# Ledger of designs, part 3: VHH binders against q9vxt7

Target 1, 187 residues: q9vxt7
Amino acid sequence: MPRPVLLIHGGAGDISDSRIAGKFAGIKQALRSAWGLLSPDNGSGGGSALDAVEAAVRSMELDENFNAGYGSCLNTSGQVELEASLMEGRDLRAGCITLLRDVMHPITVARRLMEKQRHTFLGGAAAQELALATGSERLQPGALVTEGARLTLKEFEDQVAQGKDPFFARTELTDDKPVPKTDPSGE

## First folded at step 15 (VHH)

Design AA3
Fold by OpenDDE, fold request of step 18:
Structure AA3 (fold): chain B 187 residues (1-187), chain A 127 residues (1-127)
Amino acid sequence: as target 1 above (187 residues)
Amino acid sequence: QVQLQESGGGLVQPGGSLRLSCAASGFTFSSYAMSWVRQAPGKGLEVVSDISGSGGSTTYADSVKGRFTISRDNAKNTLYLQMNSLKPEDTAVYYCARDKIAYGTGDFWAAYDFDYRGPGTQVTVSS
């Protein structure tokens, strides 16, 4: 069997220099949270690839730097609508959640969907029902909204008000002040 | 051929200090981020700390933050871990490992390959 590899992509976009370090720190944290589960030599019995990727994404969902959970981009109504997808290559299964609200870890809900093997894709009320029925905590309304997300939405609204093309709105914040670029990579 | 070799482990009392070293060869050391990982008896691997290729960026697990310091000497192809204020729960085999982080304009990814690690050095913290 080939040795396992854990690979995380932190996203792409027009990311300001001041946010680069935070994104790399977050990626590393996600790797740390998942790698121990992936290793077959774990004394604790180890986890599966699914356990590892879920752990990694859960870490990222908590980190505003990835706008995938806490700090997600807002819709035009100022609300967080969460999405997550999970796939596994052994049995070729998948789970997809969309329009989920006020839940911290949509990836876990996606996994639960996949494991039920009844549906591949759930959204809105059905996704919400699955989340709550399977043990996810319902957060207070707006708990996942950050100031950064609000500012991003405001920027979008301002651009629209100025008659600019809304199809090219940014999903990342800009720096108020220029910050020298640093390279946090190992390369 | 990638090679990593840890040294500096031993027995210390709680509150004591150790400094681990890792000698690297077989690759351009400065081009890779490096990590320290540990495995306690009966437990899985835990990533303790990592450092960028240049040494300009470091991260730590919450369990060791403020007590451990990772560093490197690229001229000597050596990775270090200064461990202060050691606790019994720090008892483990400590491994040096190579990791990869890539950065581009708006592009971020990182990967761990546990196959590139040393044989480990034992650290025991006990009264």
Scores: ipSAE 0.067, ipTM 0.494, lowest interface PAE 2.2, mean pLDDT 85
Fold by OpenDDE, fold request of step 18:
Structure AA3 (fold): chain B 187 residues (1-187), chain A 127 residues (1-127)
Amino acid sequence: as target 1 above (187 residues)
Amino acid sequence: QVQLQESGGGLVQPGGSLRLSCAASGFTFSSYAMSWVRQAPGKGLEVVSDISGSGGSTTYADSVKGRFTISRDNAKNTLYLQMNSLKPEDTAVYYCARDKIAYGTGDFWAAYDFDYRGPGTQVTVSS
C-alpha cells in the first residue's frame, strides 16, 4: 500500500493578515487530528482514509478560523446554512449535504449519506432528518453563528449599500475570540 | 540510509520533567521539518509537536502547549523535546519523525508526510 498523504486546504480569498496565523494553526490541528487515523502503522487496526478526512474536516468545523461549521458564512438572513461533501475513490461514492442547520458536523452527515447509498445529495428538511435520525444533535438556534460571521455579513451589506461591487468582498473577519476545540454535542 | 534514534525517556512523577533527544543521520537534517509523535496505550498516534527545518517555526498539539518545547540543533543533527509539567496522560511511546510538512501561504494549505520515524522511547508518568 502506498504511503498515505494528508492534504488540507484552509480556504482562499481576501483574508486579512491577522487571520493567517490562526488558519495555519487550524490546518495543522486538523492534520494532527487526522494523521493518527490514517497511519497504517497505528496498531489499532487503523482508520481509513475516510476516517482521516472526516476527522480533519470535523476539526475545521469546530474552528472559527474557517468559515464552515462553527463560524460559517451567513446567508442574507443572518443564518448558517451548512453544507459538506465527501467522496471516496475506491468505489466512487459520494455524499453531499446542503442547507443543513444547527448541526455541528455536516461532514459526518455527508458521510452517513454516502454510506447509505440511497442518495448522493440531500438538502434542507431531508438533510436535517437524516442528521437527527442518525445521531446528530440539534444545536440551539444560532449556536454556530459567530461575531466574526456577523461582522462579515455586515461588511457585505455595507458595501452593497454603498453601491460597491460585493463580488470580491471579504468572506472572513476575525472576532479575536478563542474558538472552541471541542464538540459541544459530544459526537 | 535514514536513521532516527530517540533517547531520554523514562519514568517520572506527575509534574516532573523529561528531555527527549533524537539523533538523526543519513540525510540533510536541516532540510527537513521534524516532528515528535506519541502513541499512548490503546490510542492512535498523535502528533505532539513539529519544527521547521530551520527551527524558525514550531507548532504544538493543544494538549501539550505551554508544557512542551521542541527544538533542534542542526549542527548536531539532533531534535529535542523538553517536556515539563508532565501528566499521566502524557504516558506514551514517543517517536521522532522526519516530516515533509509543506505549506502554501497564498491559499492556506498544509500537508503532513511522515516518511521515517525512530523505534521510539517510552515515557511513563506515574505516581
Scores: ipSAE 0.115, ipTM 0.535, lowest interface PAE 1.9, mean pLDDT 86
Fold by ESMFold2, look of step 16:
Structure AA3 (fold): chain B 187 residues (1-187), chain A 127 residues (1-127)
Amino acid sequence: as target 1 above (187 residues)
Amino acid sequence: QVQLQESGGGLVQPGGSLRLSCAASGFTFSSYAMSWVRQAPGKGLEVVSDISGSGGSTTYADSVKGRFTISRDNAKNTLYLQMNSLKPEDTAVYYCARDKIAYGTGDFWAAYDFDYRGPGTQVTVSS
């Protein structure tokens, strides 16, 4: 009866068609890296689900095709600001991290918060201290910045200089042509 | 009723080749994405490869890229896995699995939800 299921949603928003194939490949990589961690062992299904979810998100955090970790969108100072959260269904515990910098895997910090600390939501210097104190490596500033993210920021800045509302400006690189969708049942 | 039956496993030397087959019945085979999933002794499950219902899209685990080829014959309701350059690490039980909903209807999500699988076929790679 209890078969493992893993579903990954790669995000919503205005995604250029040239990025669709890369995002889909990244979702499949995350699925492959994590699905087997869902083990039907004695009494620990919730723990196995946490391991799978963390592994899936860590895969996406390494993948510049996602707005997570490496390749994240930049703030107006050209810097990456990181967020992650998770929740488990057994006891409805959660961990939420915001304003974290220069850490490769914010999802792992969110899990540490959920499992080992008094607070559900932590940000800024406190989140940074938690990350480093519990074993995250501090990356050099700029290590998570990609050329694609820089180009996207430049395009955004150009639109704002034209007077466009920053809320509606595009946050990913524009594509000239659509990429065909992939569908395993499609023909 | 849905049935999946693997065949073609056996003992093979390192560097050898083997072709697995999976006979499917009891459902519209071409409407479902299919996967090969393996389990090495004492290890967890690993999705080795998957293929769309039409056969037009395939993906592979990094551990088998360039060595394994998934294919399907929808006229014969059969899924295949051609395995070349086999290594001792490929030793496992190989399962044919049907994915209830493998790809999203949009561009940006996917799932593994294997609702049926066969009993598996043993592949052993040893000198």
Scores: ipSAE 0.427, ipTM 0.732, lowest interface PAE 1.9, mean pLDDT 82
Fold by OpenDDE, look of step 16:
Structure AA3 (fold): chain B 187 residues (1-187), chain A 127 residues (1-127)
Amino acid sequence: as target 1 above (187 residues)
Amino acid sequence: QVQLQESGGGLVQPGGSLRLSCAASGFTFSSYAMSWVRQAPGKGLEVVSDISGSGGSTTYADSVKGRFTISRDNAKNTLYLQMNSLKPEDTAVYYCARDKIAYGTGDFWAAYDFDYRGPGTQVTVSS
């Protein structure tokens, strides 16, 4: 088998210096989470590239240093609308989820969609139905909303109210973020 | 030819210490980040620690923070892992690996590109 390569991008935009350390820490954690699944010639490492990618993204979805999953950017109503997508190069399969709510790991839902091979893209109620029907836990409303995300939305609203161009608005709070969380599921 | 060879493993009691070494050859050692990884019985590979080429940057898995220390001697082409306060859950085969993680400083990205690994050394922590 060819040598595996795992590349993770931690986001782009107007990101303050205070968030840099957290983002790199989060990226490292994601790499660590995924790497074991990519390792060939180990007695127990049977994961695929797809498994590794999912693991990496799941790690990032738990980390407030990334504005996806826990700590996602909010819509104008102050709600988290989750998105995730996966693609497998071997068979050119893809799964995309949008407008998913109150689910910890939308990437897993996207993978489930991909594996069903019926639809490539589901959103809203359909995505929600898929998530729950395939074993995702519905979190309490607002469970994925962080104070940082609320403040970010507020700043955005303030900027708009001031007549400033919202195109340049920040999508992440400048304050220090906590250490990445571990998946309580043990996955 | 790139070669990595681990040593220093063995049997220790809980609370004990071990120092692993990895002898590297066949490449410019200081130009590559190095990692220690381990595989416990019935578990997958786990990244334990990594160190930059210069030795100026190190990272640790949460499970070993405060107990393990990674270091390197570039003059001797050797990677080290000092393991203190060992626990039974640290029991595993430990591997030395080359060039685990590269970082991009501009756009917050990192890449894992594993290419070489040693045959491993057994560490057993048991009373």
Scores: ipSAE 0.153, ipTM 0.522, lowest interface PAE 1.3, mean pLDDT 86
Fold by ESMFold2, fold request of step 18:
Structure AA3 (fold): chain B 187 residues (1-187), chain A 127 residues (1-127)
Amino acid sequence: as target 1 above (187 residues)
Amino acid sequence: QVQLQESGGGLVQPGGSLRLSCAASGFTFSSYAMSWVRQAPGKGLEVVSDISGSGGSTTYADSVKGRFTISRDNAKNTLYLQMNSLKPEDTAVYYCARDKIAYGTGDFWAAYDFDYRGPGTQVTVSS
């Protein structure tokens, strides 16, 4: 009887202090949302690692604290472009999706790709067709865009219009490696 | 030898309260994060709440937030779950579980790795 283990990492990189608490809360929510799918379920199904991973990522895709789905970074046209991937160890299958638009849960599309078992990687129009043909709802344009993401893009565009290198003109990002600051939770 | 033993379950009417206890022995209790995990009939396990080794940090599933309170008494090696405003949906076997992961990092991750749990205590909320 192997015991289930689930670990969720919310992303690497420099995180502003104002976002740390929200990101921790989002990680814990994803963990709680997915954990129960790993336990034996005597009458309801469930209990695969793949189900748990998908549920955890779907939780993060709804959470604007993560660069996934709702609240993701915008491209230079002000739109969210989505990607997701997953892989399982039992049969070494994988599904990878990129350049998807207007779908709430790209991780579910990646799973559908993996389960069709002909292609590993799909992008653009082909990924869009798969999403819609397998039951994903097409969201209204802009449904995944947040005001925070718009402000970030506006600042980027202003810097480019001024001839600045946006990487070196960002004043809210530390050039040194981020200090490891973590809100206590679950410890 | 790690031992965890739950008690305090029973039959209660909707809106009522129960306090679960979990007696721990065989390990340094204060060094481990602990969780209450429940299993409703025909369902999988759900993590209801967790608490850090010191007791200073707690989290709750949305379904119980504001109604349940996890606490611990490290001097008595005992974990508690105060359950108020009970609903029929809270009917389950409740397990006390030790989390092997007991530390934080400078990155942003969390895990559940429950290496020991008790036999559980039944809570039934009769409607």
Scores: ipSAE 0.418, ipTM 0.730, lowest interface PAE 1.9, mean pLDDT 81
Fold by ESMFold2, look of step 15:
Formats: C-alpha cells, structure tokens, sequence
Structure AA3 (fold): chain B 187 residues (1-187), chain A 127 residues (1-127)
C-alpha cells in the first residue's frame, strides 16, 4: 500500500524573529488538517495529494501568521492582493493566480484554473471572474486585513519617511532575496 | 523488526477517562517523533497529537486540546495518551504511529511520514 507523506514549509526569512512559535503552530495545524486526506484508508471517497495540498494551504490562508489570504501584507493603498499557485507531479499541470482580491482561498482558485487547462497563469480581472464564476464568495472590502498587517505597513511607511532602507522589510515579505544578517545598507 | 502495540481502549461513558499505551520495540524509541492517529466510524484518519523524540515538544488537534495529554517514557519504550472528558465524537480506533521525518520547534517546516503504526485499540464513548 502507498505510504503517504506530507511536508509543509512555512516560508523563507529570518526564523529567529518575533513570532516564530505562532508560525510553527500554524504549520502543524495545516499538517493535521490535511494529513488524513492522503490515506487510502480514508473511509469515504479517499483523498488525493491535490486535496491534501489544497487543504493545507487553505488552513494557512485562514491563519494570520502567514502572508497568505487573511493577514497578507498590504500594498501602499492598505489593500490585500492575493497570489497562489499549484502544481501536480503526475502530469506536471499547474495553475497560477495573481492580483486576486476579496476571496478567502486563492489556492482553490489556482486549482480550478489548473483543472480547466485553459491557461497556466491568470491575473487581475480574468482571475477575479474565474473565482466568482466558479463559486468563490466575494468578501466585503477589508475582510482580509489584520491589525498585524496594518502595523507592518505603518512601520514600513515610518522607515521610508526617516530615509531608512525599506528593502529588508520587503525582503521578509517577498521571499525573492536572501536576508543577510550583516548587510550594511541602511541599517 | 519494528513493533507497535496499543492497549487501554474500551467502553466508557461521556465525561469519562481512559489512558492509552503503546509499547514499542525493534528500534531506538527516543530517536523518533510519535503520534496518536484515530479513525472514527465512516471517517478518515485524524492526527490527534504528536510528541518529539525527547518528549520536550507536543502538539494537539483543536478537537482534543485541553482534554488529551500525550507523553512518553523513553526508559520503558512506551507512548501514552491520557484522554479526559471524553465525548461521543472521540469514538474511534486509536493508532500509535512512528514518524520517520524529524520534528523541530525552531524550524519553519514540519512533516508527517508515518512508516509504522500499530493495529490500533478501540475507544467507544457511549451511554
């Protein structure tokens, strides 16, 4: 019988910073919520790797400790802009969503895109139309904004007003550059 | 030969308590994270709790938090689950499982890779 394995990584960045325990607890919650969907002994209907991955990411999208869905970082207008992507290994299909707004679970929209097999990547109005047409609820404006995200934006704006280097604040939220501990720029 | 054997299940009334045990043999018990996994009638598997190899780190599913306590005695190669304030929805077969992949509280990742589990013990909570 196949042996299911599920591994979750909660993002790159400075692991020694202020709320590491909350992020780890969120990873464990996502593992617990998704693990049973992998097992052939699941009882009703079974599960798949796609179902487990979607469930794990949906758990993280509800968790304000992650930059995903509820609690995402804010743009300079104080709004949440959503991204998600999904790839399956058997046929290498993928779905990628960007610039989505006011829906709780962008990962589910990414899965819907992948399964329709029209395009691999959708953003903006096209992604929004797909989400709503396939059953996502439009949330009220600001529903995904948290106090933590507002405080982070305020800190960023204060550092810019003081002439400090905003690069390291955005690097922690972006995951596209290393976070050097000894970078002399603007520190 | 890795062997895991659960015991301590049975029939209890709502609000009652049980302590499950899992005797482990055939491997270095203290080197492995362990979990309790349950399957309710007609439902899939649910990981209810896990514990690090040293016993220093534990986690619990929301459905059992505050009512269940996982522990281990590495000198006796035994894993435990103390189950208090039992509810009808706790009715399930309970399995102890060994997690092959390391678990750490300082890392931004975790995994479940259960390579061995026991045959399970039935817990029934009913009037």
Amino acid sequence: as target 1 above (187 residues)
Amino acid sequence: QVQLQESGGGLVQPGGSLRLSCAASGFTFSSYAMSWVRQAPGKGLEVVSDISGSGGSTTYADSVKGRFTISRDNAKNTLYLQMNSLKPEDTAVYYCARDKIAYGTGDFWAAYDFDYRGPGTQVTVSS
Scores: ipSAE 0.452, ipTM 0.760, lowest interface PAE 1.8, mean pLDDT 81

Design AA3
Fold by ESMFold2, fold request of step 18:
Structure AA3 (fold): chain B 187 residues (1-187), chain A 127 residues (1-127)
Amino acid sequence: as target 1 above (187 residues)
Amino acid sequence: QVQLQESGGGLVQPGGSLRLSCAASGFTFSSYAMSWVRQAPGKGLEVVSDISGSGGSTTYADSVKGRFTISRDNAKNTLYLQMNSLKPEDTAVYYCARDKIAYGTGDFWAAYDFDYRGPGTQVTVSS
């Protein structure tokens, strides 16, 4: 009766029609990267739900189509600031990381925090120390920055200079879009 | 009753080709996304390729891109996998699987929930 199921929600970072195909491809890549860790076989199975969730999020952190890791939105100094959290349902353990910089996979740092069980939430220098002490590589400055993210910051700065709304609260940035017709549920 | 039956496996030399078929019955075939999933000896399951219910959207694992082609014929209720340039690492049992809900109504989520799969067909790539 019970079978493994994996569902990935790609977030609402950019929901315009021009970005839908990239997000869909990224969600499918994350599913393929992770589902095999959960898939039943003729006995003991593969990995755990924690392993699959971490693998799925790591795939999205490498994908510039998501506001996670590589290609994340930039702060006003043109830098990537990272967040991730993870929770498991058996014992309700959780790990939450914020204001992390220059590591490829903040979700893995969140898992390490959860497994240490000293704190649920760390940020800034403490999160940075945890990441490095537990084996994360410090990336070169700018390694997570993309041209797309720079253009988005430039457009934001231009709107502010023109006296427009300084926040991402435009209908063209937040409107829901129709499901692509290549999805069978759309027909 | 949902039934899926694979065929077309066999022994093939490296560099050869095979075409797998999966006959589907007991459900509205065109309403479901379908996948090919394989299991190599001593390894876990790997989703090789997916195709939407209409056939308009396909995806492939990196290990098979450019060599395998998924397709479907909704008039014949049949799923296909054309496998070219086969390598020893492609040796596996290949299953066709139905995804209960492949995509949500929004643009932001997808799932693998394989509620039915066939018994599989063996593909062996060896000299």
Scores: ipSAE 0.474, ipTM 0.771, lowest interface PAE 1.8, mean pLDDT 82
Fold by OpenDDE, fold request of step 18:
Structure AA3 (fold): chain B 187 residues (1-187), chain A 127 residues (1-127)
Amino acid sequence: as target 1 above (187 residues)
Amino acid sequence: QVQLQESGGGLVQPGGSLRLSCAASGFTFSSYAMSWVRQAPGKGLEVVSDISGSGGSTTYADSVKGRFTISRDNAKNTLYLQMNSLKPEDTAVYYCARDKIAYGTGDFWAAYDFDYRGPGTQVTVSS
């Protein structure tokens, strides 16, 4: 049996220098959160790839260094519309959630959908119903909105007002000062 | 062959201190980041701390930050973990692990690859 590998991508695009350090810290935290679940020697019946992946994404959903979950990109109305998807290769199952609101962990909802084996994609009211019916807590409106997300939306609006192509608008901003780029690999 | 061997574990009272060591052989020690991981009874493995190959960069789990210090002596092929202000919840088997995390700085990704670890040393914190 090959050794398990956990790969986490923390986002792509025009990410500001000020977010680099936090993003790498968040990725490392996600890896640490998931690694114990992936390890074959966990003594509790072996590691689960699904558990590890879900744990990693849950960690990222809590971290405003990423633009999902807490700190999600906002729609044009300043609201968070959550998305998550999960797939597994053994039985070729998938679960996708879109337009979910006020739930901390969309990835868990996606997993629940996948495991139900009834639908592969739910959105809006249907996704909301699934989330709440299966144990997710409804957060207060705006609980997932961060200042960084508000700034991102404002910049987008400004660019549109200037007649610029919004296709290239940044999706991850912060009011933090720029941090020098460092290599955290340790290699 | 790659070998890692932990030592320095034992029984201590809450608030006490221990220093763990890990002897490495069979590879170029300074070329690899190293980590301490632990497994408490009934719990999964937890990454406690890691250190870059050169020793210039370190990270810690929130649960041990401010209490534990990771270091290395590349000339001696040895990894260390100084544990201060120990708590009962620190009770676990502690393992030395080699280069379990790789990074892609340009593309903002990181990966865990299960690599080598020692047989572990028992740390017990109890009154």
Scores: ipSAE 0.097, ipTM 0.471, lowest interface PAE 1.5, mean pLDDT 86

## First folded at step 18 (VHH)

Design DD5
Fold by ESMFold2, look of step 18:
Structure DD5 (fold): chain B 187 residues (1-187), chain A 127 residues (1-127)
Amino acid sequence: as target 1 above (187 residues)
Amino acid sequence: QVQLQESGGGLVQPGGSLRLSCAASGFTFSSYAMSWVRQAPGKGLEVVSDISGSGGSTTYADSVKGRFTISRDNAKNTLYLQMNSLKPEDTAVYYCARDKIEYTVGDFWAAYDFDYRGPGTQVTVSS
């Protein structure tokens, strides 16, 4: 009999030493809260796995330690724009949401798209309409913005003011590794 | 063959205490992270607590934090769960589970892959 396995990755990128403990605790909380939802297939091609994945991501969307939902990174206008996606392996269905605002759980909206709608990818006003029409609560503007996210945006703006390419300031590429101090023998 | 055997369950009054034990054999016990997993009546499985192979790192479900303590004695190949201040909501079958996945303290990922578990022990908290 197949045994259930759940793995959660909390993301890559620049993580200060002071944030490591919070992210680890958040990953473990998501893992503990979701693992028990795994059960035999209930006829929807992985419904219990979908329940576990959704629960894990919802836990992280509530946790300000993650760039998901509450505490997400801000766009250059200081607003939270939300994305989420999921895919099931049995039927290869997927749901992808982008440019969503003021809802707590974009992963649940992505699931609704996958299960109930004809589109795989939806964004902007259409995603917003789907979220609200299918039961997501409309949050007040700014409810998902945290002080940490505002400070991160200020750091981004400072880097751009220093002449850093907005692409590289927003997207960290691994080939930008630190350069060792020049060897005096070579100079 | 890997074997896990729980003991120490029973009937207890609210506010009482129990200590569960899990005897392990057939594998190098100290090399594996271990968990206690419970199933309340009509409910799914819940990971209550986990512990690293060395015993140096532990985590707990919020529902039991401050009341339950996981520990292990690697010389005796035994896993323990001390349960204090028990509540009716703690009524469940409790399972000892071995995790195939290494305990990942400080990493940015974690997983549960329980490849063996015992038959379970019933804990009933009732007046």
Scores: ipSAE 0.501, ipTM 0.777, lowest interface PAE 1.5, mean pLDDT 83
Fold by OpenDDE, look of step 20:
Structure DD5 (fold): chain B 187 residues (1-187), chain A 127 residues (1-127)
Amino acid sequence: as target 1 above (187 residues)
Amino acid sequence: QVQLQESGGGLVQPGGSLRLSCAASGFTFSSYAMSWVRQAPGKGLEVVSDISGSGGSTTYADSVKGRFTISRDNAKNTLYLQMNSLKPEDTAVYYCARDKIEYTVGDFWAAYDFDYRGPGTQVTVSS
């Protein structure tokens, strides 16, 4: 049996040098969280590629160095709207969640959706209902909002107020001086 | 032949300390990141801490942050884990592992792999 491999990407946005250490630390933590589940030599049994991937993403959802959960970018109303997607290659299954609010681990909700095999993609109220009905805890409103996210939104608002193109706004805080962007790849 | 051998495990009371060592041979030690991993009874393997080849970068599992310190002596081909303020939940077999962790600077992703691991040393924390 081939040895499993776990790959984690921590984002490709406008990440300042000051954030690099935190990003890598977060990636390592995610890898740590997942590795034991992925290893076929785990004598305790249990675990799968799916379990490992979920564990890794759950770790990242908790880490404000990422914008996957806690510390997510805010919408224009100052709210966190969560997204997650999961795909399984053996049986070609997928689950996608969007516009989920006040739930810590949208990846788990995505997995639950995938496993139910009724829908591939749920959003908003339907996603919320699924999350709560399947055991996710409803967090207090704003629980996922960080000061960094708030400041990022403020920066965005200021840029808009100045008549700048919002398509080039940052999604992450930086201590570095902003550099004008010319690539509309979106962050 | 790549070889890793852990030592320093034992029985300690809660709040106690242990220092684990790992003797490495059969490869250029400083060229590889190294990790301590552990397996508790009934649980899977957990990565506890890792250190870059040069020793300039270290990371820790949240469960051991502030209590454990990983270090290495490349001149002696030895990896260390200082464990302070030990807790019963730290009870496990501890393994030294050679990492195939690859970092892509700028893309902020990593690949995690362990190609070699020692036989392990038992750490038991109990009153």
Scores: ipSAE 0.033, ipTM 0.486, lowest interface PAE 4.0, mean pLDDT 85

